# VH-VL binders against q9umr5: the designs that were tried, part 155

Target 1, 268 residues: q9umr5
Amino acid sequence: SYKPVIVVHGLFDSSYSFRHLLEYINETHPGTVVTVLDLFDGRESLRPLWEQVQGFREAVVPIMAKAPQGVHLICYSQGGLVCRALLSVMDDHNVDSFISLSSPQMGQYGDTDYLKWLFPTSMRSNLYRICYSPWGQEFSICNYWHDPHHDDLYLNASSFLALINGERDHPNATVWRKNFLRVGHLVLIGGPDDGVITPWQSSFFGFYDANETVLEMEEQLVYLRDSFGLKTLLARGAIVRCPMAGISHTAWHSNRTLYETCIEPWLS
Below, E stands for the ipSAE of ESMFold2; O stands for the ipSAE of OpenDDE; V2 stands for 0.75 times the mean of E and O plus 0.25 times the DockQ between their complexes.

## First folded at step 5 (VH-VL)

Design pe12 (framework fv_nofazinlimab; at its last look DockQ between E and O 0.02; V2 from the best seeds 0.00; counts 0 for: pae E 10.0 > 2, placed apart)
Fold by OpenDDE, look of step 6:
Structure pe12 (fold): chain C 268 residues (1-268), chain A 122 residues (1-122), chain B 112 residues (1-112)
Amino acid sequence: as target 1 above (268 residues)
Amino acid sequence: QVQLVQSGAEVKKPGSSVKVSCKASGGTFSSYAISWVRQAPGQGLEYLGYIIPIFGTANYNEKFKGRVTITADKSTSTAYMELSSLRSEDTAVYYCARDRSGYSSSYEFDYWGQGTMVTVSS
Amino acid sequence: DVVMTQSPLSLPVTLGQPASISCRSSQSLVYSDGNTYLYWFQQRPGQSPRRLIYKVSNRDSGVPDRFSGSGSGTDFTLKISRVEAEDVGVYYCMQGTHWPYTFGQGTKLEIK
């Protein structure tokens, strides 16, 4: 039998968004128990990410308990960050494959059309004024806003991303790293035509430097310092990078070719 | 100068709902948090929640979650607070206040509306 | 929730004399950015609250220099060097560091 699959949605999503993914899994891995977690749907996805982590934790614990052989996680967009945090705080998780599906793993800093509808009167260069405050950090989108021009503010004010990255010292950093390293494989999926994740390399832990030059994962301080285990995972062959062009952000979970190439191999 | 002008006094029956408006003028609206605070007669201040209009959703004090709805219309620079299932204990002056929601200058200034008296009585 | 405790709750003061109000929080109000989001508000009879102090010790525009805020961590103080008749009202501390934001009980300043 196949290991159960748990799906975590992204910003403003619901379980309905994953109907095609469920179909693909059922066709290629018949009998797989797939659970799409309907928590924090729609506007509720703007709740603080730590609150979401706790909610999702409560939902996955019983699923994991019934699957002693392990489970797979498919986490889309914002959900990928939720899942990474989940795996960091859970000392007893049994996740075999963690599939990060077009997630801003290294944060978001973009003026995309997606952000424009959300922030019609603001530019990305000014969002730090909102996000890096107690007020802003009560919203999920600010929890992973990563302004490369205001690194000090990010490091000090980010209540989520900076912590799970181990970029800011905290008493749980060592334990979280240990917990996260329990994952069998980290599958990173994204691509240049995403149109939302900015830069798109964030899905692969790449990000802007102070000059907005994109640096790859291996050039990031979190990697170099192995602050949450990326260097260790890479060294043991546990990181899989699956870039794909021609896929928009809202199509990652409904593209058959992408599924077969980047997702299916890790569901066995 | 920023001004917050609230809607007029309300008299409501128990079980009904009330919606108070707060119109902001003289400055930007979308990037600032609009807070709602109430004060029962002769009592202290109680924080209900706040909204950052560009985000389109509010952060609520859990004490009122389920009964209070805070919304904002960016086109009219107006925030709203709706309280349902009114009780006598909800009798209070309701204030809106604007506070900077981000990392502001050292000379940050907040603004308050004039208050809206809501009386809940049989 | 963070509990804000003010003392005293009633403060009769002679004109021209100093006044001091204490505010204590149940936990540290220092945010990760290093700021302490502690505020003081004044509410004169029949009026809306008015912010006097932001982030512990910063006076808002138009606030007389006889008002001063101080403190750190969990202990904060509002001082009025020379109380004037216009200072009559209720004073509130508020923390804006931890959601939900909470107020102190208020301190009623009256002239003896």
Scores: ipSAE 0.541, ipTM 0.813, lowest interface PAE 1.3, mean pLDDT 93
Fold by ESMFold2, look of step 6:
Structure pe12 (fold): chain C 268 residues (1-268), chain A 122 residues (1-122), chain B 112 residues (1-112)
Amino acid sequence: as target 1 above (268 residues)
Amino acid sequence: QVQLVQSGAEVKKPGSSVKVSCKASGGTFSSYAISWVRQAPGQGLEYLGYIIPIFGTANYNEKFKGRVTITADKSTSTAYMELSSLRSEDTAVYYCARDRSGYSSSYEFDYWGQGTMVTVSS
Amino acid sequence: DVVMTQSPLSLPVTLGQPASISCRSSQSLVYSDGNTYLYWFQQRPGQSPRRLIYKVSNRDSGVPDRFSGSGSGTDFTLKISRVEAEDVGVYYCMQGTHWPYTFGQGTKLEIK
């Protein structure tokens, strides 16, 4: 009776992280087939995002084939970018709800444990030298690094985010937009106390301008130009924004109130 | 289970070089840093630097810059630390250490090698 | 370099009694992400160091709950609520906020 749910994890993550989310779905929607994709775990989550998209695409095809009435995606953190790219490159997807769970949809410009570990002499202001190089673009963290102070470098060097946002011309832009627009609903979840996604409004397609002032989704060029379909989706009533305070980055998939408020209504 | 196994003890003359190996097994090499720390006999711990095998990036304590070289061979899951122009005060146990770094809950120095005694004596 | 100063350097303790070790840094250890990268290690005689506490107060798995870490900014404390014979060894604090990472001088815990 309920559509199958496919779950895609984030950076340095694994399928085990979602055990509580699975419990919530089983309680409220018994009989739902939920698949947490066990690909690109741990270190493998650093592989180029296009490699991850290809691997996840291969994994979702048989699941979607078994469910001709549609599926739902719940995609956490980095996984939300993988899922958005899937919706663009798959002309045969049957996704009803795409649930983006605290994902850096407009990119990331923040210091984290792994940045300090990887580059202890570098800070967010300095990372562009690494990330906006051909070598840096071989790693997932750099595929969505978005330095608002080096916009020209971002636009020219990004092999992933600038492309799926339609911020750089490419031959597939029209097809990717058409494919993405086939989604039933885009559910955006995040909040100010996340502590990792920077700015946290990236989960809602907001981002910094050059002065580090956050511009909301409707003020972004990609929205105004409708480069990959955000304006069309919003006009169609297909975008749901569900911000929630008081939740840290690692707690989004284990908070029952968040599930009941922001996720459950969209698991038809 | 993750283990770090280091090469055996070495005795060196002043002015020479030593290269210590650290082989990781049972784990996900390349996704995590390998750090090097030393301890002179009866003394405290001193941090030398680390390498991140997936990026091939090494970072050094400035005190040792120009004398220490840290490398990794991903195909053998082995990190190396080479210290040149050895002095008697370089006599120490040299440890490698790693952690299970992650986006949300990364921890450093969660696994240590057994240590490699390097003695510098004429 | 950030100087990490431990006090005391030698700590004789009666079995079953509490112990406290202080660690002070020459600079704030709060990183731009809001985390404080302060660690505590135990080195038992003849062994490699073992991590006890990470990021000020988080106890590693397998570390008894009688160990606790606290502090903020530049002042940090490792407490043992009741010392057991197995706790003998040297305890080091380490900061991982500022490059290069630096250790305190060590505190040798001994049973009286």
Scores: ipSAE 0.007, ipTM 0.485, lowest interface PAE 10.0, mean pLDDT 87
Fold by ESMFold2-Fast, scan of step 5:
Structure pe12 (fold): chain C 268 residues (1-268), chain A 122 residues (1-122), chain B 112 residues (1-112)
Amino acid sequence: as target 1 above (268 residues)
Amino acid sequence: QVQLVQSGAEVKKPGSSVKVSCKASGGTFSSYAISWVRQAPGQGLEYLGYIIPIFGTANYNEKFKGRVTITADKSTSTAYMELSSLRSEDTAVYYCARDRSGYSSSYEFDYWGQGTMVTVSS
Amino acid sequence: DVVMTQSPLSLPVTLGQPASISCRSSQSLVYSDGNTYLYWFQQRPGQSPRRLIYKVSNRDSGVPDRFSGSGSGTDFTLKISRVEAEDVGVYYCMQGTHWPYTFGQGTKLEIK
């Protein structure tokens, strides 16, 4: 009998995107109960991330309660940030493997084609003016916008990412860290050809410094301070890094080789 | 089911402006973008621009920048396309169409308005 | 701007026979997210364009399975396996990958 798998989708996404992933799981782990959470689909994926966390929390509680041996999370893109917060706010989660598929764990700062479509008159250098306003923080994409040239504004205005990463103080930080540390495995997946997540190393807790040079996880203050438990997890052997080239953003959940290499080994 | 209903035909003089409306019904208006496309009599299709109502952001084909303005009123679920400094070559049927909502969207140009004939003549 | 070139521009076809329309783009239509934003539209006389195919090969709801789209990169094809009288009209390909979005010239399908 395999542990149940809960899937959390990304920005402008829905359960249909995971049809291939479900086929792969059924082939390699027949009988696995897979639940793709069909909440905050399409436009609703733009709702504030804390609102999404609350909704997904309500949905996962009964699933986790029915599986005392534990569950696995597979969280795609923006969904990986939702899952990060779930693991911190739930004092009773029983997640074994948290599999993060190309999620901007340290944030997003990129001049991508998709952002040009969403904000055609705003360059990435100017998006901070919108995102770090109170109005902007009502949109999920702005909750993880991380402008390395306006780090003071990010730290002060980010209502979500700066808090869950422990980059700004929060009364619940100690409890969030304790809860997150209960995870069995943190499996990080991403790659240079993603085309949307910028920098792509954000999926591995790497990010730009003020000169737009990428610093990897072990050089981040978040890691060095062990703000939410990354250093402790790494020392415990609980962090798995699985980078793969040649995979675009919409293909992480439908590439068989990616599944066999990075996901399948962590589904017990 | 989504339906896009456009305003009626207009006859305008050169140098004037025209504002065409596109009212959406049967769906959540702010969930998708609205595009505008025109077609001169007997000619092909030409893309004008789009608006994303949820953000109030719009983008225009450079050929029409400075003359075209696309706006949206979320309270009435209506998108507008205004074209100024009209010339005879602007005589065309103007269409609105539902556009994508993001990466997984299947909405791209799946519903079109009935078209609005704009005739520019002296 | 990306140039979309359709061939043929005029397509007379015998009822019940297959028809094929080619569309070539001056640049690859693969978007940064991995999707290929190529569409096929049908416009019957006096009507608004109707989407037949989106993202190269996905049929719109209500479009008969005799219509199929295929292709990759810069070369795309719309096929009608068995032409019916109601298929008379102009067919357009369109790219939504590169700004500004552009259409092919159109292919006029006529029954012989």
Scores: ipSAE 0.415, ipTM 0.763, lowest interface PAE 3.7, mean pLDDT 91
ESMFold2 (binder alone), look of step 6: mean pLDDT 89; pTM 0.910

Design pe13 (framework fv_nofazinlimab)
Fold by ESMFold2-Fast, scan of step 5:
Structure pe13 (fold): chain C 268 residues (1-268), chain A 122 residues (1-122), chain B 112 residues (1-112)
Amino acid sequence: as target 1 above (268 residues)
Amino acid sequence: QVQLVQSGAEVKKPGSSVKVSCKASGGTFSSYAISWVRQAPGQGLEYLGYIIPIFGTANYNEKFKGRVTITADKSTSTAYMELSSLRSEDTAVYYCARDRSGYSSSWEFDYWGQGTMVTVSS
Amino acid sequence: DVVMTQSPLSLPVTLGQPASISCRSSQSLVYSDGNTYLYWFQQRPGQSPRRLIYKVSNRDSGVPDRFSGSGSGTDFTLKISRVEAEDVGVYYCMQGTDWPYTFGQGTKLEIK
């Protein structure tokens, strides 16, 4: 039988957004137990990511314990960062496929309507003043704000992303790397027409340099230093990249072609 | 210079409500969270909650939930702490303090108001 | 809630001598981001509290270098290398790692 699937939603989202994804999985892998976690829904998705990680951890432990052959994670948008941290902090996770669905894995640096709603007087060029404070770090969106023009501030103030990416030292870094490396497959999905994730290559561990030129994963210090295991995973053939054009941010979980091409092959 | 100036002392009857103000100057209000802490006579410090004025978002210590409300008026750069259903054990000096900001590497409580004595008696 | 325990609660000290205050937490104050949110405050008679130390060991601007903070995990110390008359007051430790913020009981420093 098929391994259970755990779905983690994104910013200002809920389980209802995944109804089409559930239909696709049922059609291609009938009998799969799919659990869409209803934690940190809507406005609660603004809670600090470490707090969300703790809550999701408590929810996934019994699911993983009941599935000795392993589970799959499908983690959308901000949820992909939650899943990144889950894989690092859990000494005993049994995740086979971690499917990251348009998630800002290297961070976000974009002037979007979501940010304007939350921080109406801020633009991407000045959001660092709010996000890189202890006050700003109480909001999930600031936990992965990555301003390429203020890299020193990002490294010093980021309470989440800089730590899970190994860009700044942490006492648990060695254990987090060991835990993350237990994942069977890291499936990265994203595309140029997303319109929210900026740069879209963040979904593939690419990101801006100081001139806003995108450098791909293999050119990142995080990869080159193998800080949490990306180089090791790539070397063992465990990283899958599945870019697709023509898909907007809110459509990744409801596009049949995307599902058949990028997700279906990694559900066993 | 940064200043937090609180309203004057109040004497209230049991069962009533009190609303203490904290006016911020020196560019503090829009950039920082404002926290509230109380101290009963001869006792230690007890944390009540905070507000983030730019969002109007407040969080409270569970001990005071249902009785405490913290609000902010951005036009006057003033935060308010209202405590209802007053009891004699609510007699204390109430302090506002500047908390986190988007412009500093320093952490919580770097500037404090002068305190407001609230006496609950009949 | 995290319980913060200070010792001693009363600290008589001779002018010019060192003083030491202990603060212990009921659980580790290391936050998920690797930082330790432990603070020290001084409250002089009739005055508002004043922050001396943030994140265990960092002195605020204007705080004399005779004050130092140290510690890790659950065990923290505030030291005054040479006590002066102006140091009289109550000293509080505070944790900002877990909600809600909690304070120690306070240590009253008095000159002998």
Scores: ipSAE 0.005, ipTM 0.407, lowest interface PAE 12.5, mean pLDDT 87

Design pe14 (framework fv_nofazinlimab)
Fold by ESMFold2-Fast, scan of step 5:
Structure pe14 (fold): chain C 268 residues (1-268), chain A 122 residues (1-122), chain B 112 residues (1-112)
Amino acid sequence: as target 1 above (268 residues)
Amino acid sequence: QVQLVQSGAEVKKPGSSVKVSCKASGGTFSDYAISWVRQAPGQGLEYLGYIIPIFGTANYNEKFKGRVTITADKSTSTAYMELSSLRSEDTAVYYCARDRSGYSSSWEFDYWGQGTMVTVSS
Amino acid sequence: DVVMTQSPLSLPVTLGQPASISCRSSQSLVYSDGNTYLYWFQQRPGQSPRRLIYKVSNRDSGVPDRFSGSGSGTDFTLKISRVEAEDVGVYYCMQGTEWPYTFGQGTKLEIK
């Protein structure tokens, strides 16, 4: 008997994207109950992340309640941030493996087709003007926009990422940290050929400094201060890093080698 | 399938303003950007600006800065291009076109309106 | 502004023969995301422009495979392997890499 798996999709995505992933799971772990949440699909993925967290929370509660042995989360791209917040706000979650598929855990600062659609004339250097407004924070992509050249604006304006990362104080921070630390394993997956997540090391809690030099997780203030439990999880042996080259952003959930190497071992 | 239908031809006096509409049908209006391009008689294409209806964000070619305003009404799936302080050199066919979308990198300028002829004469 | 230069501006071709149009940009069209935002449009007399090619070499749905785009950096080419009567019109290249977006002057293709 395998623990149930809950899948959370990314920006402009839907449950359709996980067809291959479900096939792989069925082949290696037959009988696994896999629920791909079809909430906030397509354009609805632009809704504020806190709104998405609330909706996904309502959907996962009955699934977790039926699985006393625990559940696994597979969260893709933007969905990985939803799952980060979900694990923090739920004081009763029973998640064993949280598998983060190429998610911008420290934020996004890069030009991509998605951003070029939303801001076709704006360079990444100018997006802070839109994203760090109250209006901009009503859109999910701006909730994790992290401009390393305007860190003060990010800290003051980010309604989501700065709070869940403990970069700005919040009354619930202690409870969120306690809840997040109940996770069994934090499995981080990403790679240099993703082409969308920028810097790609954001999937491993690395990020740009003010000179756009990438600092890895262990050099981040959120890690050093143990703001939401990364240092504690690493000391516990609960963080798994699985980088893989040669995989583009839309292929993480449909690459068999990636699945066998990085995902399959954590589905029990 | 997307269709863009523009308002009818206009004849305007120098110094006046013109407002051209572009009504979208098929697909979801908020899922893509709308660009405006003009073509003077016997001349090439010139880009004016765009609007992203979901954000209400518009941007303009600096050549027309202060004279062009692009807006969108999501309730009627209609984009508008208003050009003020009209000159004889503004006589052109004005086109709206579907621009890029987060749903597909292949949607850039794939559907065009039929064009609106604007004639500026004294 | 990025200047887009097309050559030739007038292209008389014999039916069934190949045709080639060049487009050169005053600076590289490679965007920071690694994509090259170079488009080719066809405009038949009295009609709106129609997109043929996007991102240098991707042919639009419904465009015959006798049309192909190629190039990199600052030098781009649109080729028609065998010109047909319906290909008469003006062809424009356009860049969407740098603001403001700019078009070439247009190449008028005529059957001789």
Scores: ipSAE 0.006, ipTM 0.483, lowest interface PAE 8.7, mean pLDDT 89

Design pe15 (framework fv_nofazinlimab)
Fold by ESMFold2-Fast, scan of step 5:
Structure pe15 (fold): chain C 268 residues (1-268), chain A 122 residues (1-122), chain B 112 residues (1-112)
Amino acid sequence: as target 1 above (268 residues)
Amino acid sequence: QVQLVQSGAEVKKPGSSVKVSCKASGGTFSSYAISWVRQAPGQGLEYLGYIIPIFGTANYNEKFKGRVTITADKSTSTAYMELSSLRSEDTAVYYCARDRSGYSYSWEFDYWGQGTMVTVSS
Amino acid sequence: DVVMTQSPLSLPVTLGQPASISCRSSQSLVYSDGNTYLYWFQQRPGQSPRRLIYKVSNRDSGVPDRFSGSGSGTDFTLKISRVEAEDVGVYYCMQGTHWPYTFGQGTKLEIK
């Protein structure tokens, strides 16, 4: 029988977005129990990420407990960051494949199509004033806002991403690293035509330097220091990188070719 | 309870300015954008712009850019729409409406103020 | 700007009969996030507009099930399965996909 699959949605999203993904899984792995978590839907997706992590943790514990052979996570967009933290804070998770669908793993710095009507182009350079305040850190989008021109403020003020990436010290860092390293496979998916995740390489732990030149994962300090286990996972053969062009942000969970290429092989 | 309560009717001379208020309740001000729409007597609806109080972001329909300013006062949960250099064709009912702020797509334009009649006549 | 064209502009109907309003956009209303930001509003005489439908086909809470929205891309329809006296008013479609947001010219529903 196949391991259960748990799906975590993204920003301003809900379980309805995954209807095609469920069809694909049913076709290739019939009998798989797929649970799409209906927590923090729509407006609630803007709640602080640590609050979301606690809520999703309560929902996944009984699912994992009923599946001693393990479970798979499919986590979309912002949901990938929730899953990153879940794997770190849970000292008893049994996740085999963590499949990250176009998630801003190193953060977001862009006034994208998804947010274009909320933020004029110039607001990208000014958003740090709001996000790196105590007020701003009460909102999920600011928890992973990573302004490469104000990296010192990001490191000091980020209450979520800088901590889970080990970019700032935390008392629980050693335990979080041990817990995260229990994952079987880290499957990273993303691409240049996403249109929302900026830079798109953030989905692969790449990110802008101060000149907005993208540096890949292996050039990041968090990788070089092995802050939460990326270097160890890569050496173990546990990191899978699956980039695909031609896919917009809302199509990652509904593209059959992507499913067959990047997701299906990791659903045991 | 969600409510958008607007200021009273105004009669203005051409060339003057008008400032209409919209007091929001029921969590609207902290979570949603507030949009402004107008309707000339017997005519259709025309979009002016929005403000997202929580982000301090305002954006305007280019047709009104330079004449319209939308602001928000968080302490009173009140949004304002100011229109300058008034012309007779600006005579309309001005509405504020709750819009998406990125929080929820299902809540766009779900609640409207009662409208403020602005008459521009010499 | 995206032009929203409604048809018919005047819709006389007999009580209890169905009514249908068409809305056509000059550009596709599918946003980059895969959502279609097409809305339907009802404005009764002397009142503020009231949202009936959001994102093409989702009925607002409190809106009777005799109202339904459908369509995709550039072609959209609002249907009333059985017109009641309280339905008299002007109906507007609106697009929120492209800036600036634009409305159709309105369809006046009248009882014959």
Scores: ipSAE 0.006, ipTM 0.429, lowest interface PAE 10.9, mean pLDDT 87

Design pe16 (framework fv_nofazinlimab)
Fold by ESMFold2-Fast, scan of step 5:
Order: structure tokens, then sequence, then C-alpha cells
Structure pe16 (fold): chain C 268 residues (1-268), chain A 122 residues (1-122), chain B 112 residues (1-112)
């Protein structure tokens, strides 16, 4: 009787990261069929996002087909961008709630300790040289690197994020917008203590301008132009914002209070 | 299963260089950073640096910067630590260890190589 | 660099009695992700170090329940509730929060 839940993990993650989330769902909605997709685990999460979208698409088609009443998506970190693209490219999805757990929906730009671990000699100001090259765009992390000081390079070189956000023109934009708008609820979750997603407001479609001042979703050109349907969804009452302080990036899927407050209400 | 297998003991003269290998299995090489740590006889542990094989990027403790080079050969799943301008103070057992993966440091230093004794003497 | 200070450096213990090792860091070990990357390692004579505890208090698989880790911020403790003969060795704390990673000087546990 509960709609099936499909879970999409993040960078260097696997299904094991969601064991607590599955426990919470089983406690509050016993009998829910939860499928954590075991695709692009670990190092394979570095594959280009469009390749990941293709693989996840093939995996979700039979699940959606068996659930004519609809499904819910819970998509963590980088996985939230995969789910954004799935909702746009699938002309037959039946997603009710799309729950985005701390995903960099407008991109990433930050000198976090995690970035220094991956690129120890690079500052955030220099990563554009790697990410906006053809070689860099073969890696998922570069597909959503959004340097606010090199917006022209981002718009020209981004093979993924600029396209799904409607920031760069694409022949399929009208169809992608129509498909995305079929979603029942867009539930955005994130918070200031995440420590990885920079700016953390990227999880709510906010982002830096050229002076590194954060502009919220309603001030973004993609919202004002309604490029993929955010303005329409907000007017429809379909966007839910659930910020929570005190939660680090690796804890969004294992915090009970977060689950009860931001996720549980949207699982029917 | 995860294993880190290191090369055999070396005896070197002052001023020379040494290159120690660490062959990784069980998915370690492709998904994790590999760290190098040394231990002088009867002394504590000292961190040298790490490499992330997937990116070919390495970082070094400033104490060894300019003398240590860590590299990776993906075709053999082997990491190498080369230390140049050897001094008697570099006599130590050198260990490789599995470091963090991606944003998770949950599994840092959970698997270690058996160690390689490097003796520097004239 | 972050200085890790262990005490005592030498720990003679009677079999079956409890033992405690302290580790203090010169800076907070809370990482930007909210986790504390403090580790405890055991090194038996002639062997590679083995991890006993990760992230302050999490015991590795195969490590007996008599080992426990605790602490926060800059003060950490490794406790052995009942020392056994096989526990002889040197114990090291390590921080992975700040670059470069650093170890305590080691505590040698010996049976009286």
Amino acid sequence: as target 1 above (268 residues)
Amino acid sequence: QVQLVQSGAEVKKPGSSVKVSCKASGGTFSSYAISWVRQAPGQGLEYLGYIIPIFGTANYNEKFKGRVTITADKSTSTAYMELSSLRSEDTAVYYCARDRSGYSSYWEFDYWGQGTMVTVSS
Amino acid sequence: DVVMTQSPLSLPVTLGQPASISCRSSQSLVYSDGNTYLYWFQQRPGQSPRRLIYKVSNRDSGVPDRFSGSGSGTDFTLKISRVEAEDVGVYYCMQGTHWPYTFGQGTKLEIK
C-alpha cells in the first residue's frame, strides 16, 4: 500500500550508506518496497553523469512500470543531480515525491577539506582549468563544478549541469521541462553545517553571484525564466524546503530527527 | 579480499635513493588513497604522504617535500614511494596503508602492508 | 602540525586489571563534516600496526569488547577493561583531521 521508494547514492557511496534510512522507513511505513540502486558504486561514481543517468534510467523503468500508483525518489548528494536528469529525460516517469538530500542543485564551488583531499594542490579558484577541459568533463565531480568567476566557461564547457538547469540552450529543453513538471513534490533538504556542499544553499537552488554573495532560488535567472519549471512548481505548492542545522554531509541519511521532519511526511 | 604487499628489504648508502613498492588488491587501488608511514627502530610512527591513484595526485608532509615522491602504476595496481638524498636518520621500516575514499574517511588506515626495512649505512 | 601527546608512555599493568591511555591534541579534531578523526592503533612486537578504534569510539571488527575509546575535542582515552597477556605492545593515537596526519609518541603496555 505504500508507494515504492528508489534510492540513488552519491559520490564514492554505495547502498550500505543507507542502512539506517531503510530502518527508519521500515519502522514508519512497514511493507514499503525500497530499492537502493547498486550502480556506479565507489570509484564508478566518478563516471560522467550522463552515463550514470543512462544506467539509472534503465534500472528505474521496470520499478516504475510495476507501480502504476507512483514511486518516490530519495537522492543523496551527487545522486540528486542524477535524479534531476532522470525526471527530465523520462517522458513516462510516475514520480510522486522527489526528495533531494543535500544535493548541489546549482553546482559546487568551495575549498572544502574534501576537495583538498582529492586535489591537494588546487584552490577552488584554479579548479576551472581542470574541470572545464574535455578531460575534466569525463568526471562526475566536474560535471557540476560551477565557478561563479568563470561563468562563460561553465556555460560553454558544462556537459551536464548547465544543460539540466536550462542555463545553456538545448533542443530538448521544452520536453525536459514538461517531463520534470510531472513530479508531485520536490522536497529540498540541506543545511549550513553540511561542510561539503558549497554554498550549502545550492541544495535549495541558491548560488554565488560573481562577488560570491549567495542569491536564493527566486533571484536565479533559471527560476525567473522558469527554464525547467521551478517557478511553476513553487506556484503549484509543490516545492518543500526543509533546512536543518547540525547535520554533516555524511549524516543526512542516518539522522532520525531529519528523517521524521523532512522525509517521512512525503512517503505515502 | 584486501591486501597490501610490499617489496623486500633494502640497504642503501648515504646520498642514494630508495624506491619501495606496495601492490594493492581487493579494489583498494582504484577507490582509495594509499598512504606511506615510517618507523625508525625503537621509535614512533611518522606520516610521509599519500597518493590518490585515480587522479594521480599526491601530497607530502612538508618535512619530506622535495625528497619524497609517491607514484602509482594502475596496470599493476602498485604504488611506489621513492625517497632521495638518503641519510642515516632515514633508516626505518616503511609501511603503506589504505587511506580514505571520496568524502568518507571511515576506513582510513584499516589495512597495512607488512613493512619494508630500509637501512642507510656507510 | 597538530601535536598528539600520550600519557603514560610506559604502562606496567597486572594481568586482569584495567588500563587507560590518554591522548591529547593541540587542536580540536572535529572535522568540517562533524566527525572526529581520532584513531587508536596497536602494534605487537615485530608486527605492522593494526587499527583498534576509528572515529574516537568505533571498534574494528575482531577487536575484543574489552577495548573501548572515548573522548571529544582535544581529549581522548583508550581503555582496556581487563588486560590480557596478548595485549602487550605499543599503542598509538593518530589524528586524521588536520594535514599533515600525526601520531602520538606511543604507550608501551607491559605485564608486571
Scores: ipSAE 0.007, ipTM 0.487, lowest interface PAE 8.6, mean pLDDT 88

